# VHH binders against Grifin (GRIFIN): the designs that were tried, part 16

Target 1, 144 residues: Grifin (GRIFIN), of Homo sapiens (Human) (a4d1z8)
Amino acid sequence: MAVQSKAFCAGGLAPGWKLLVQGHADSGEDRFETNFLLETGDIAFHIKPRFSSATVVGNAFQYGRWGPEQVSSIFPLAPGEPFEIEVSWDAEHFHVYAPEHKVLQFPCRQRPLGATTRVRVLSDHCLAQVELAKRGLSWGDRGY
Key: E = the ipSAE of ESMFold2; O = the ipSAE of OpenDDE; V2 = 0.75 times the mean of E and O plus 0.25 times the DockQ between their complexes.

## First folded at step 14 (VHH; framework vhh_3k1k_2)

Design m56 (from x3 with S57Y; at its last look DockQ between E and O 0.40; V2 from the best seeds 0.00; counts 0 for: pae O 7.2 > 2, grease 26.5 > 24.2)
Fold by OpenDDE, look of step 15:
Parts: sequence; C-alpha cells; structure tokens
Structure m56 (fold): chain B 144 residues (1-144), chain A 120 residues (1-120)
Amino acid sequence: as target 1 above (144 residues)
Amino acid sequence: QVQLVESGGALVQPGGSLRLSCAASGFTFSSYDMRWYRQAPGKEREWVAYISDSGSYTSYEDSVKGRFTISRDDARNTVYLQMNSLKPEDTAVYYCATMGWYDTGGFDYWGQGTQVTVSS
C-alpha cells in the first residue's frame, strides 16, 4: 500500500508559496508521485521520478487525458537515501528544485493557478514532510 | 481486475430524486478519489462530482451544486450520488470513475454507466 500525504490550499495556489516534500527512496522500484489537483480532480501538475530511466517526468491531466510529458535528466532521488524536493510556482510555471539543482520547469497548463486547491503526494514509504509554506530564501530563490 | 459497477439509474419526473451507486472492486477503495461523470446524447462526457479518498473534500459542477451530493462508504466499497430536484437537462448516462497511478493512465477506470432520464 502506498502512503498518501495531502496539503490543502483553500483559496488555491497563490504566489509566494511552495511545497516542501521530504521522503526516502528505499529502492529503484519505489513509487513516488506528486500531484497538484483541481476541484474537478484534474491535475495541474504531475511530478513522477522514473527510477528505471533516472528521469523526472512532468505532466498535466486535463479534459480526460494526459498532455505531453516533459522529461528532465536531473534525477534527485537515490535508492536508500533520503530526498528533498521543493516545488514553487508563479503565474507561468511550476518550478521543481532539489538540493543544488533545478530539476524541472513546467508551464502552467491549467489556469488560473488559484483553481488548484490540493496537493497529493504518494509514496511507498512514509514521508517525512509534506508542507505548503511561504517562500523564503530557499533553493528556488538562490539562483539554481 | 479493477471493476466499477454503476446502478440506480431510472426514469423520473422533473423535481424527483434518485440515488446512484457505484460498487468498486479490485483495488483499495479507501485510498482513491472517486468521481461521477455524465454523458448526454450527442454531448461530451462531463464531470459532475468529486470526492477525495478520505471523503473530507467534495466538489461539484456548478449546474448540480445544491442538488447533488456525492458520498462514499468505504466499508462497502461504494460511492454514491444523491440527485435531488432533477431536471430534464440532467438526463444522461452517469459513470463512476477513479484514477490510479500515473503509469495506469489517469482516469483509467470507468464503469458501464447507468441511464438517468428525467422527463414528464
């Protein structure tokens, strides 16, 4: 069974906020997935690390279908190691950061940003942190 | 092996009420969000209602707000759609849906649907 963690933004995603995710990858077979969800259940932003290819996939699910995948060759997860991911956003893009790396920049295919009101993180293991927080001087703000 | 079976569809008069059920099997029901969709003849399938896995969050299409209520019974692996104050424009085949992991393809599970007809 996968572990699920959720964060809610009642007023929708707003500028100046970020998602903090900390977890642990036990093996290359682990599942990890982060979804930014609309009230309809559509996915404004989907993040999926693929261990088999050591890539990170971004996508959106709208109008009953997945869009074109955006693939990053920057892979921030290692088997047996903890991982940290930050996701921030502005009016135009989602930004995925890992320590010392900008992993992915994904366009906001679903607008307005405020229509996204939930975040779900799925993992095969317990997540140390899943939190919406105000942006400070973090990875996304340090010029990575 | 995932199965969704809708039931409860019927012919009702305007202003009437109907309760749809969707029996789920083949997956850990309590861990998944559930949705109701409907498709009228000649129209695209449209979202109607959403309920989170925990049941703590619900959402509705604007045209059904205040009239329809989505709920779930995890002990029975069933999601419901209570439809009150039915209108002719609610006539459609109603589908129950869930979404798996990304590798399964989004809204990848649908039932056969149940026909709801609202007519005088």
Scores: ipSAE 0.014, ipTM 0.314, lowest interface PAE 7.2, mean pLDDT 84
Fold by ESMFold2-Fast, scan of step 14:
Structure m56 (fold): chain B 144 residues (1-144), chain A 120 residues (1-120)
Amino acid sequence: as target 1 above (144 residues)
Amino acid sequence: QVQLVESGGALVQPGGSLRLSCAASGFTFSSYDMRWYRQAPGKEREWVAYISDSGSYTSYEDSVKGRFTISRDDARNTVYLQMNSLKPEDTAVYYCATMGWYDTGGFDYWGQGTQVTVSS
């Protein structure tokens, strides 16, 4: 069964905020998935690392169906190592960062961001931390 | 093993009502969002209704809004679809579903379905 960590964004996603996900994959078989949900059950943004192929996948779920995948080969994560993923957003895109890497830029297919009120992280293992925080310095703000 | 078992489908006249049930087992039901889908002959499967894990949020496909109501009973691991003012266009096999892992090929765990026929 998947272990779930849940966060609630009162009033929806706000500009200048970010989600920080910290976890640990003991093997390339471990799965981690992050979903940003609307109250309708649509998923504005889905992101998952695939350790087996060393890729990061982005997608969105609307009106009962998944759209076309966006795949990034920028994969700064490794089995057996703790990882940190930061997701930030603006009106046009979700931005995914790892330390010193911009991993993925995903167009906002569902607008406005204020309609996205929930975040869920699914894992084969318990996560160390899932946090919504106001942006100050971030890996994205420092560039790569 | 995840199992979803739908029931309650029947032949009804236009304007009638039915309540569908979906009994879930093999997972922590209260932690998962639940959905209803339907598939009419010769058509693709379409989403009908959604309920969040907490039961606090529900949503519906436009053609069923105001006529259908989704609800859940976590103590009984059951999700329901109350269908009122049924129309011939609602004739379909109705499926209960919950999302699995993205890469499992099915995304959703599906039940076997229950047939609803609306005809005079």
Scores: ipSAE 0.563, ipTM 0.790, lowest interface PAE 1.6, mean pLDDT 82
Fold by ESMFold2, look of step 15:
Structure m56 (fold): chain B 144 residues (1-144), chain A 120 residues (1-120)
Amino acid sequence: as target 1 above (144 residues)
Amino acid sequence: QVQLVESGGALVQPGGSLRLSCAASGFTFSSYDMRWYRQAPGKEREWVAYISDSGSYTSYEDSVKGRFTISRDDARNTVYLQMNSLKPEDTAVYYCATMGWYDTGGFDYWGQGTQVTVSS
């Protein structure tokens, strides 16, 4: 049975925030995926690690259907080990990182980003955790 | 076992009304968003309506907006589609659905459908 975890973004997504997703998989058959939802039921961004192909998939769901996939071969996850994935966003892209890796950059197919208010994580028998947090104070030191 | 069972489909005259039901079992219904889709002969399955897990948010495909109303009753594990001012182009098999695992073609969990026919 799949397990659903939720986070709510009051006022919608904002560029000064990030999502931290933590989980683990015991085998390459364990699944985790994250959806950033609008109030309409559309999905602004879907992200899923695929252990079978060692890839990370991004997509969006509009008008009751999925769009074309974007696939990254950067796959810094291993079965039997905890993983940590960070998702951040700006007006043009979702950015996905794992420790020491930039995994995926996914263009926003829907605007404005503030219409996205819910994050849901679906996992099989391993519980995934999600945390919505402000980006670190040093982002201004990087030329912001 | 996840199960979705649609009912209430019938033959109706243009301008008539019909209420579809979808009984859900095998999962925590109140935690899931629900959707209605329909498929006319020779056409792709198309989205019709959406309701959030809380019931606070609904949305509709443009051609049914103002005529169809989606609702849910979590105590009875049931989602409804009230269909008013029916037109011949509403003739289709209607399916309820909920999101399971990602699939480029749709959702993991579908009902078997209920036939709605709007006669000429």
Scores: ipSAE 0.522, ipTM 0.775, lowest interface PAE 1.5, mean pLDDT 80
ESMFold2 (binder alone), look of step 15: mean pLDDT 84; pTM 0.849

## First folded at step 16 (VHH; framework vhh_3k1k_2)

Design y2 (from m16 with T98K; at its last look DockQ between E and O 0.80; V2 from the best seeds 0.00; counts 0 for: grease 25 > 24.2)
Fold by OpenDDE, look of step 16:
Structure y2 (fold): chain B 144 residues (1-144), chain A 120 residues (1-120)
Amino acid sequence: as target 1 above (144 residues)
Amino acid sequence: QVQLVESGGALVQPGGSLRLSCAASGFTFSSYDMRWYRQAPGKEREWVAYISDSGSSTSYEDSVKGRFTISRDDARNTVYLQMNSLKPEDTAVYYCAKMGWYDRGGFDYWGQGTQVTVSS
């Protein structure tokens, strides 16, 4: 059974903010997703760690269609261990970070950034944290 | 097991109206966004309408705006598509859809569809 966590961005995604997601992966099953959604139901940015291939996939869902995937070979998650992912954004890109790596840079296929108003995180396991926070001097903001 | 069953498709004249229904089972219906798609002969399946899990948000393909209305009844696990001012170009098989897990370009769950034909 999938666990769902939601966060809302009143007024849309704003510069200087980030999403922090912490979870735990018990198995090698690929049942973890993070989606940045518009009110239209489109997904501006989809993130999926794929344990089976040790890759991180980025995509967007627009007008009922998935776009071309971006695949990163940087896989900072380990089965059976807790993980932490930070997602930040600017007018041009989403940026996915792990503690010691920049995992993925994904273009904003849906503009403006402010049109994205919801974040939905799906997992087969309980999520330790799903939080929107202002960017600070954390590891995800050190410019990897 | 996710199951979606569409109904209400018929043959109608231009300017007519139809109301499609989609009965959902096998998941917590009220927790999911729902969509309608359609596929005309020789064409790709295209998105038609969207409604959020709470029902507070809806959106439509440009060609159906002002004519089609998506709604949901969570008590009955049903999503509807009210189609007014139908046109011949609306002729298609209409599918109800639930978002599934993404998998290498994954797509929604949908039923077998219901045929809508608009013709004089």
Scores: ipSAE 0.652, ipTM 0.845, lowest interface PAE 0.8, mean pLDDT 90
Fold by ESMFold2, look of step 16:
Structure y2 (fold): chain B 144 residues (1-144), chain A 120 residues (1-120)
Amino acid sequence: as target 1 above (144 residues)
Amino acid sequence: QVQLVESGGALVQPGGSLRLSCAASGFTFSSYDMRWYRQAPGKEREWVAYISDSGSSTSYEDSVKGRFTISRDDARNTVYLQMNSLKPEDTAVYYCAKMGWYDRGGFDYWGQGTQVTVSS
């Protein structure tokens, strides 16, 4: 049964914050995805690990349609192990990290980021959690 | 399993009104955003309207703004589309949609659709 976790960012996304997503995949068939949503129903950024091909996919949903995928072959997740993914953003990009890895850099297709007010995570397990946190004052504290 | 059942489609004169309903089951309805799409013969399916899970945010495709209103009733697990000032260009099969798991090329859950025909 799919589990939803939600976070709300009043006033929209702004630089200086990050999203921490924690979860667990029992097998390569488990599903997990994260959506950064606008009040219009558009998705500014979608990210999903694709276990079957060992890739991480980024996309956006605009005008009722998905756009072209951006695919990363950096896949630091394994079935049967807990995972942790950090998403941060600036005016131009979403940045996706896992411990010791920069996974994906996705150009913003929706501007400004302030129009994005909700984050939603879907997973096959109740161990998926989301947390919005303030990034450190120095750029060197980016999860490595 | 997710089920979406549209109803209320009919033959209507230009300028008339119609209310479509979408009964939902198989998921926690109040936790999901809902959308309406439509598909005219020989054309691609197009987005029509959106409502957030709380009902606090709505949006519409430009050609229906001011004429169509999306709403939801969480107690009845139902999404509605109130269609006023109908035009022949609104003739289509209308689909209720729920965002599902992403896959290659995207995926939404769809109902079977309900036919709306606007003609004299």
Scores: ipSAE 0.618, ipTM 0.830, lowest interface PAE 1.1, mean pLDDT 82
ESMFold2 (binder alone), look of step 16: mean pLDDT 84; pTM 0.848

Design y3 (from m16 with S31D; at its last look DockQ between E and O 0.63; V2 from the best seeds 0.61)
Fold by ESMFold2, look of step 16:
Structure y3 (fold): chain B 144 residues (1-144), chain A 120 residues (1-120)
Amino acid sequence: as target 1 above (144 residues)
Amino acid sequence: QVQLVESGGALVQPGGSLRLSCAASGFTFSDYDMRWYRQAPGKEREWVAYISDSGSSTSYEDSVKGRFTISRDDARNTVYLQMNSLKPEDTAVYYCATMGWYDRGGFDYWGQGTQVTVSS
């Protein structure tokens, strides 16, 4: 069975928060994916590194079916190396970052984004850290 | 190995009721969301109902809202679909399913299905 890690957001997905995943991939066959689930069972955002094509895939699951993929050629994982991926969101998009890279910007297909949700991370290996954290502003910073 | 076994399908008159069951084995049932789908002859399989792993959240396709109720019994590793006010349009093979990995075609384990026929 897949290794799962959950983070609950009882008040729904709110802007100004981010999901941090720190982990490890040993081979190009290692799988990792993150699903932002709504109470309806829809997946508001699915994010998955695809090792076979060195791409990162975004999608959504609505009405019991996957929608069209959005694909980025920015691939933040290297087998044998630790990785860190950050997902943040606003009213219109999910944003995916890795160190040195903006990876993907995915339009929200379900709006508004205030519904109660679960975050499920599936991986072939034990993740080092998965946490939901608040994004802040610092002096000299005008973004997330 | 993972198995899902549906039962309870039957021939019924319009307006009748049925309860479908899906017995699950080979995995930790309480960790998984469960769904019902149906497939009418010549049509694609469509989603019908959803229940979360804890059982605290449910949802339904619009045409069955108010008539169908999904439930689960984790002690018996079973998910149910109570179908009331059945219509001829509900005629289909009904499947229970759970979701797996994305790239394996939505690695949902499917049962063999159970036939529901609603006719007058």
Scores: ipSAE 0.623, ipTM 0.825, lowest interface PAE 1.0, mean pLDDT 80
Fold by OpenDDE, look of step 16:
Structure y3 (fold): chain B 144 residues (1-144), chain A 120 residues (1-120)
Amino acid sequence: as target 1 above (144 residues)
Amino acid sequence: QVQLVESGGALVQPGGSLRLSCAASGFTFSDYDMRWYRQAPGKEREWVAYISDSGSSTSYEDSVKGRFTISRDDARNTVYLQMNSLKPEDTAVYYCATMGWYDRGGFDYWGQGTQVTVSS
């Protein structure tokens, strides 16, 4: 089973914060996934890069079912190379960034934002970093 | 390899009770959320119940609230579904699942299921 990393947001996701995830893939068969979860087990935001199609999928899982997928053709992962994904949020959207691109903008299908209290990151490999941090003057905050 | 094995399914009369078990192996059970699903004939698989990794949080489908209880025993790597006040509409194959990889609308870790039939 995949390596799992967890992060907790006491009091729920707060504006002005972001998730930073760093990892790597050895092959195009490797998998990576990030889930923002509620206490109910619902997933407010799911992020899954798909190597087979070179796409990034966003979705939500509510009341036991997945919603319609959003698909981005911006693919920030490469086999044999480290990757960095940054996720930020506001009252209306989740924002997924790679170092040089905004990968995905996903609507907050589950509101309020504060109802989301956990982050789970799944990977076929150990993750170099999974961190919740305050937004600053990083590449993900430059308004791509 | 991840393995989930459901058991406890049976034929019961309306108003009866049943307790399902799901034995898990191949992963650190205590680190993962667990879920029960069910699939009736001709219908899509539907979520029934959820329990967090710590067991501190549970949630249920509206139609089973107050009747079903999900619990877990980490020492035994087992998740349970206590079903009370069973109804004919509860008839289905019940599946145990955990947080696996998302693939085209679902998770990829399921058991073989156990048949629950509620009938007079």
Scores: ipSAE 0.597, ipTM 0.813, lowest interface PAE 0.9, mean pLDDT 90
ESMFold2 (binder alone), look of step 16: mean pLDDT 83; pTM 0.842

Design y4 (at its last look DockQ between E and O 0.69; V2 from the best seeds 0.59)
Fold by ESMFold2, look of step 16:
Structure y4 (fold): chain B 144 residues (1-144), chain A 121 residues (1-121)
Amino acid sequence: as target 1 above (144 residues)
Amino acid sequence: QVQLVESGGALVQPGGSLRLSCAASGFTFSSYDMRWYRQAPGKEREWVAYISDSGSSTSYEDSVKGRFTISRDDARNTVYLQMNSLKPEDTAVYYCATMGWYDRSGSFDYWGQGTQVTVSS
């Protein structure tokens, strides 16, 4: 059974915040994914590194159905090494970064963004650390 | 061994009521969101209801709102679906499911075997 880490964002997602996720995969077969959940059980943003194809996948789950995938070939992760992923958001997009890389920009499919109140991280055999933090009030083209 | 077992499906008259149960084992039930789906013959499986791990949040597909109620009993590792004012269009196999890994099929890792609900005279 997958190991779960959870974070709760009372009042929902707002611009100016970011989520820091730290994880570890022992092999290219290990799985790791992050889900931003609404109270309805919808997933506003799903992100998953797919080690087998060296891609990062983004999607959303609404009314019991997955939408179309967005796939990024920017994959600065390696099995056997710890990794960090930063997710930030504005009214239009989720933005995903790894150290020194912008990985994915995913359009928000859910309104309002504040209805997203919970983050759930699943991993095969590694405990993930999840931290909600306020950014330095920069948006869009700012590097981290 | 993760297992989900649905029960309580029956033949019911239109306007009648049923309560479905889904007994869970092999995992920490209180840590997982639970969902009900249904599948009529020749149709895709459709989402019906959702309940969060704490039980504090629920949601329903539009056609069942006000008629169906999802609940959970963590002491018994069981999720329920109370179905009132049943209609012939509610005839389906009902499945419970828990959150699992994403894959492109939209499948969850764990599904029950299903229980048949038939609404007719």
Scores: ipSAE 0.504, ipTM 0.762, lowest interface PAE 1.6, mean pLDDT 80
Fold by OpenDDE, look of step 16:
Structure y4 (fold): chain B 144 residues (1-144), chain A 121 residues (1-121)
Amino acid sequence: as target 1 above (144 residues)
Amino acid sequence: QVQLVESGGALVQPGGSLRLSCAASGFTFSSYDMRWYRQAPGKEREWVAYISDSGSSTSYEDSVKGRFTISRDDARNTVYLQMNSLKPEDTAVYYCATMGWYDRSGSFDYWGQGTQVTVSS
């Protein structure tokens, strides 16, 4: 079974915050994903690195169905190496960063941000970090 | 191996009640959200109800709000759907589901075989 980590946003996602995730994959077959969830069970934002194809997929799940996938070919992750992902958000978009790269910009299909109250990170391996933190001097704030 | 087995489907008259059960195995049931879906003839499968892993959060499709209640018994690895004030338009095969890994097909749910609910006078 997958390793799960959860983070809660009491009162919903707030501006000026970000999600920090550290994990790793050993092979292209390893799985990893991050879900921003509403209390309704809908997923405001789903992030899935596909190591086998070196792509990052973004999507949303609303009322029991997935929306259209958004696929990024920017893939600064590598099997056999630890990776770091930073997710930030504003009223209009989620922003996914890795070191020195903006990987994905995904529209907020579910509004308002405050309706999103929890984050679930799934991985085939132990997660070194899953943390909600205030934005500061980080990749998303350095103009990548 | 994840397995979901629905039961409780029957033929009932309009205004009647029915309770569906879904027995789960092959995973840590208490750690997963559960869902009910239904599919009427000639229609797409549609979401009906949701319950969180802790059971603290539930949500429903608009057409069933106030009539259907989703609940879970973690000790029995079972999720339920209490259906009251049933209508002919509730006729469908009802499926229990839980989230799995998102794949390229766009699906991440595990499904049972379904149970037939028919509401008719």
Scores: ipSAE 0.597, ipTM 0.815, lowest interface PAE 1.0, mean pLDDT 90
ESMFold2 (binder alone), look of step 16: mean pLDDT 81; pTM 0.820

Design y5 (from m16 with S56G; at its last look DockQ between E and O 0.63; V2 from the best seeds 0.61)
Fold by ESMFold2, look of step 16:
Structure y5 (fold): chain B 144 residues (1-144), chain A 120 residues (1-120)
Amino acid sequence: as target 1 above (144 residues)
Amino acid sequence: QVQLVESGGALVQPGGSLRLSCAASGFTFSSYDMRWYRQAPGKEREWVAYISDSGGSTSYEDSVKGRFTISRDDARNTVYLQMNSLKPEDTAVYYCATMGWYDRGGFDYWGQGTQVTVSS
């Protein structure tokens, strides 16, 4: 398999932080997805830009199965250009932004969210990265 | 070419033990989490056990917890399922799996399965 993957483990998902996901895709055939993983192997939040349909998908994986998709048509990303997606969370939702756009709000299907210990990015074309960042005072939202 | 091959299935008496293995090839095994599933006749396939890529985290569905143990040997590209205190309700085809891309079914890589039969 010609699959490029990155693993990023936070010491727990704390309030007042956001996750920055950086990626790149050259065509609608390239794949990029991000999973917020628990140590049980469940995925608290899966997020995937679908370049072929210009949509963003959210889902969760519990006890070995995917749940129903939530699909957003807000797609402020362009193939061939680097992109940055910001993910924040509170007790009720994951919140996904691109610069100046609210992309998706995904209700939490697993509680508590503090059990999420790993973020994994899967990309088949270019190197992708994830980093935790402190939400700035000008953000106006504490994130939890 | 990704390949997962299960083996070790057998006919066994209730209370017996059995070890299943899953040989993996065609991908970097140590970078992937691995799972076992099973499918009994007339039922949907159900998750049984999980092991992380590092082997440091495991989890089990409730009915097998304390009886089954998942492990991995990265030098041999193999995942194991040790099954103790087997019961007739454990009768199923057992599959190992690893997660692929979401839009290609989520679990793009499955083994062919190995039959476990627990009967008197």
Scores: ipSAE 0.660, ipTM 0.849, lowest interface PAE 1.0, mean pLDDT 80
Fold by OpenDDE, look of step 16:
Structure y5 (fold): chain B 144 residues (1-144), chain A 120 residues (1-120)
Amino acid sequence: as target 1 above (144 residues)
Amino acid sequence: QVQLVESGGALVQPGGSLRLSCAASGFTFSSYDMRWYRQAPGKEREWVAYISDSGGSTSYEDSVKGRFTISRDDARNTVYLQMNSLKPEDTAVYYCATMGWYDRGGFDYWGQGTQVTVSS
């Protein structure tokens, strides 16, 4: 099993917050995955960069099955280099950012937003950062 | 390597009970959520039950609520499915799973399954 990091949102995801994730990949075979989970085990939002296709996939897992994937051709990871991913949210969408790029906009298929209470990040390598923080003047908030 | 081994499947009459076990190895069991799935002949694999890593949260498919109970013993690296008031429609191969990696529409850590048959 890969390395995992967890973050908890007591009371559920709230507007004005974001997830910051920093990690790295050594090769194109390495994997990285972020899941926003409900107490029921459902996944409100799943984000997975795929090196093989140089795409980022978004999805949700509800009532025991995956929904339709959304695929972005913006790929923010590079083998041998650190990466930064920022995920923010509002009542209608999750927003995935990388430096200077908006990678993905994914609809909140699971509502309300407050029902999501956990974040799990999986990686083949140790993660430099997994943090819930208030939105401010970071690059993810500059309207890319 | 991750390994999940299900056991406890049997032939039982309607109204009967079974307890399935899933022995896990190759990962820090206590740190991961566990799930039970089942697949009936000619049907897609469907989710049955969920238990969180801490055991503090459980959830069930609607058709099994009140009849099935998922539990875990972290000291034994085992997750259980207590099935009561079994019905013919519960007949299926039951699989244990953990989240692992998402790939091609599912998770990548499954056991070989155990057959449960409910018939008079």
Scores: ipSAE 0.540, ipTM 0.789, lowest interface PAE 1.0, mean pLDDT 89
ESMFold2 (binder alone), look of step 16: mean pLDDT 83; pTM 0.841

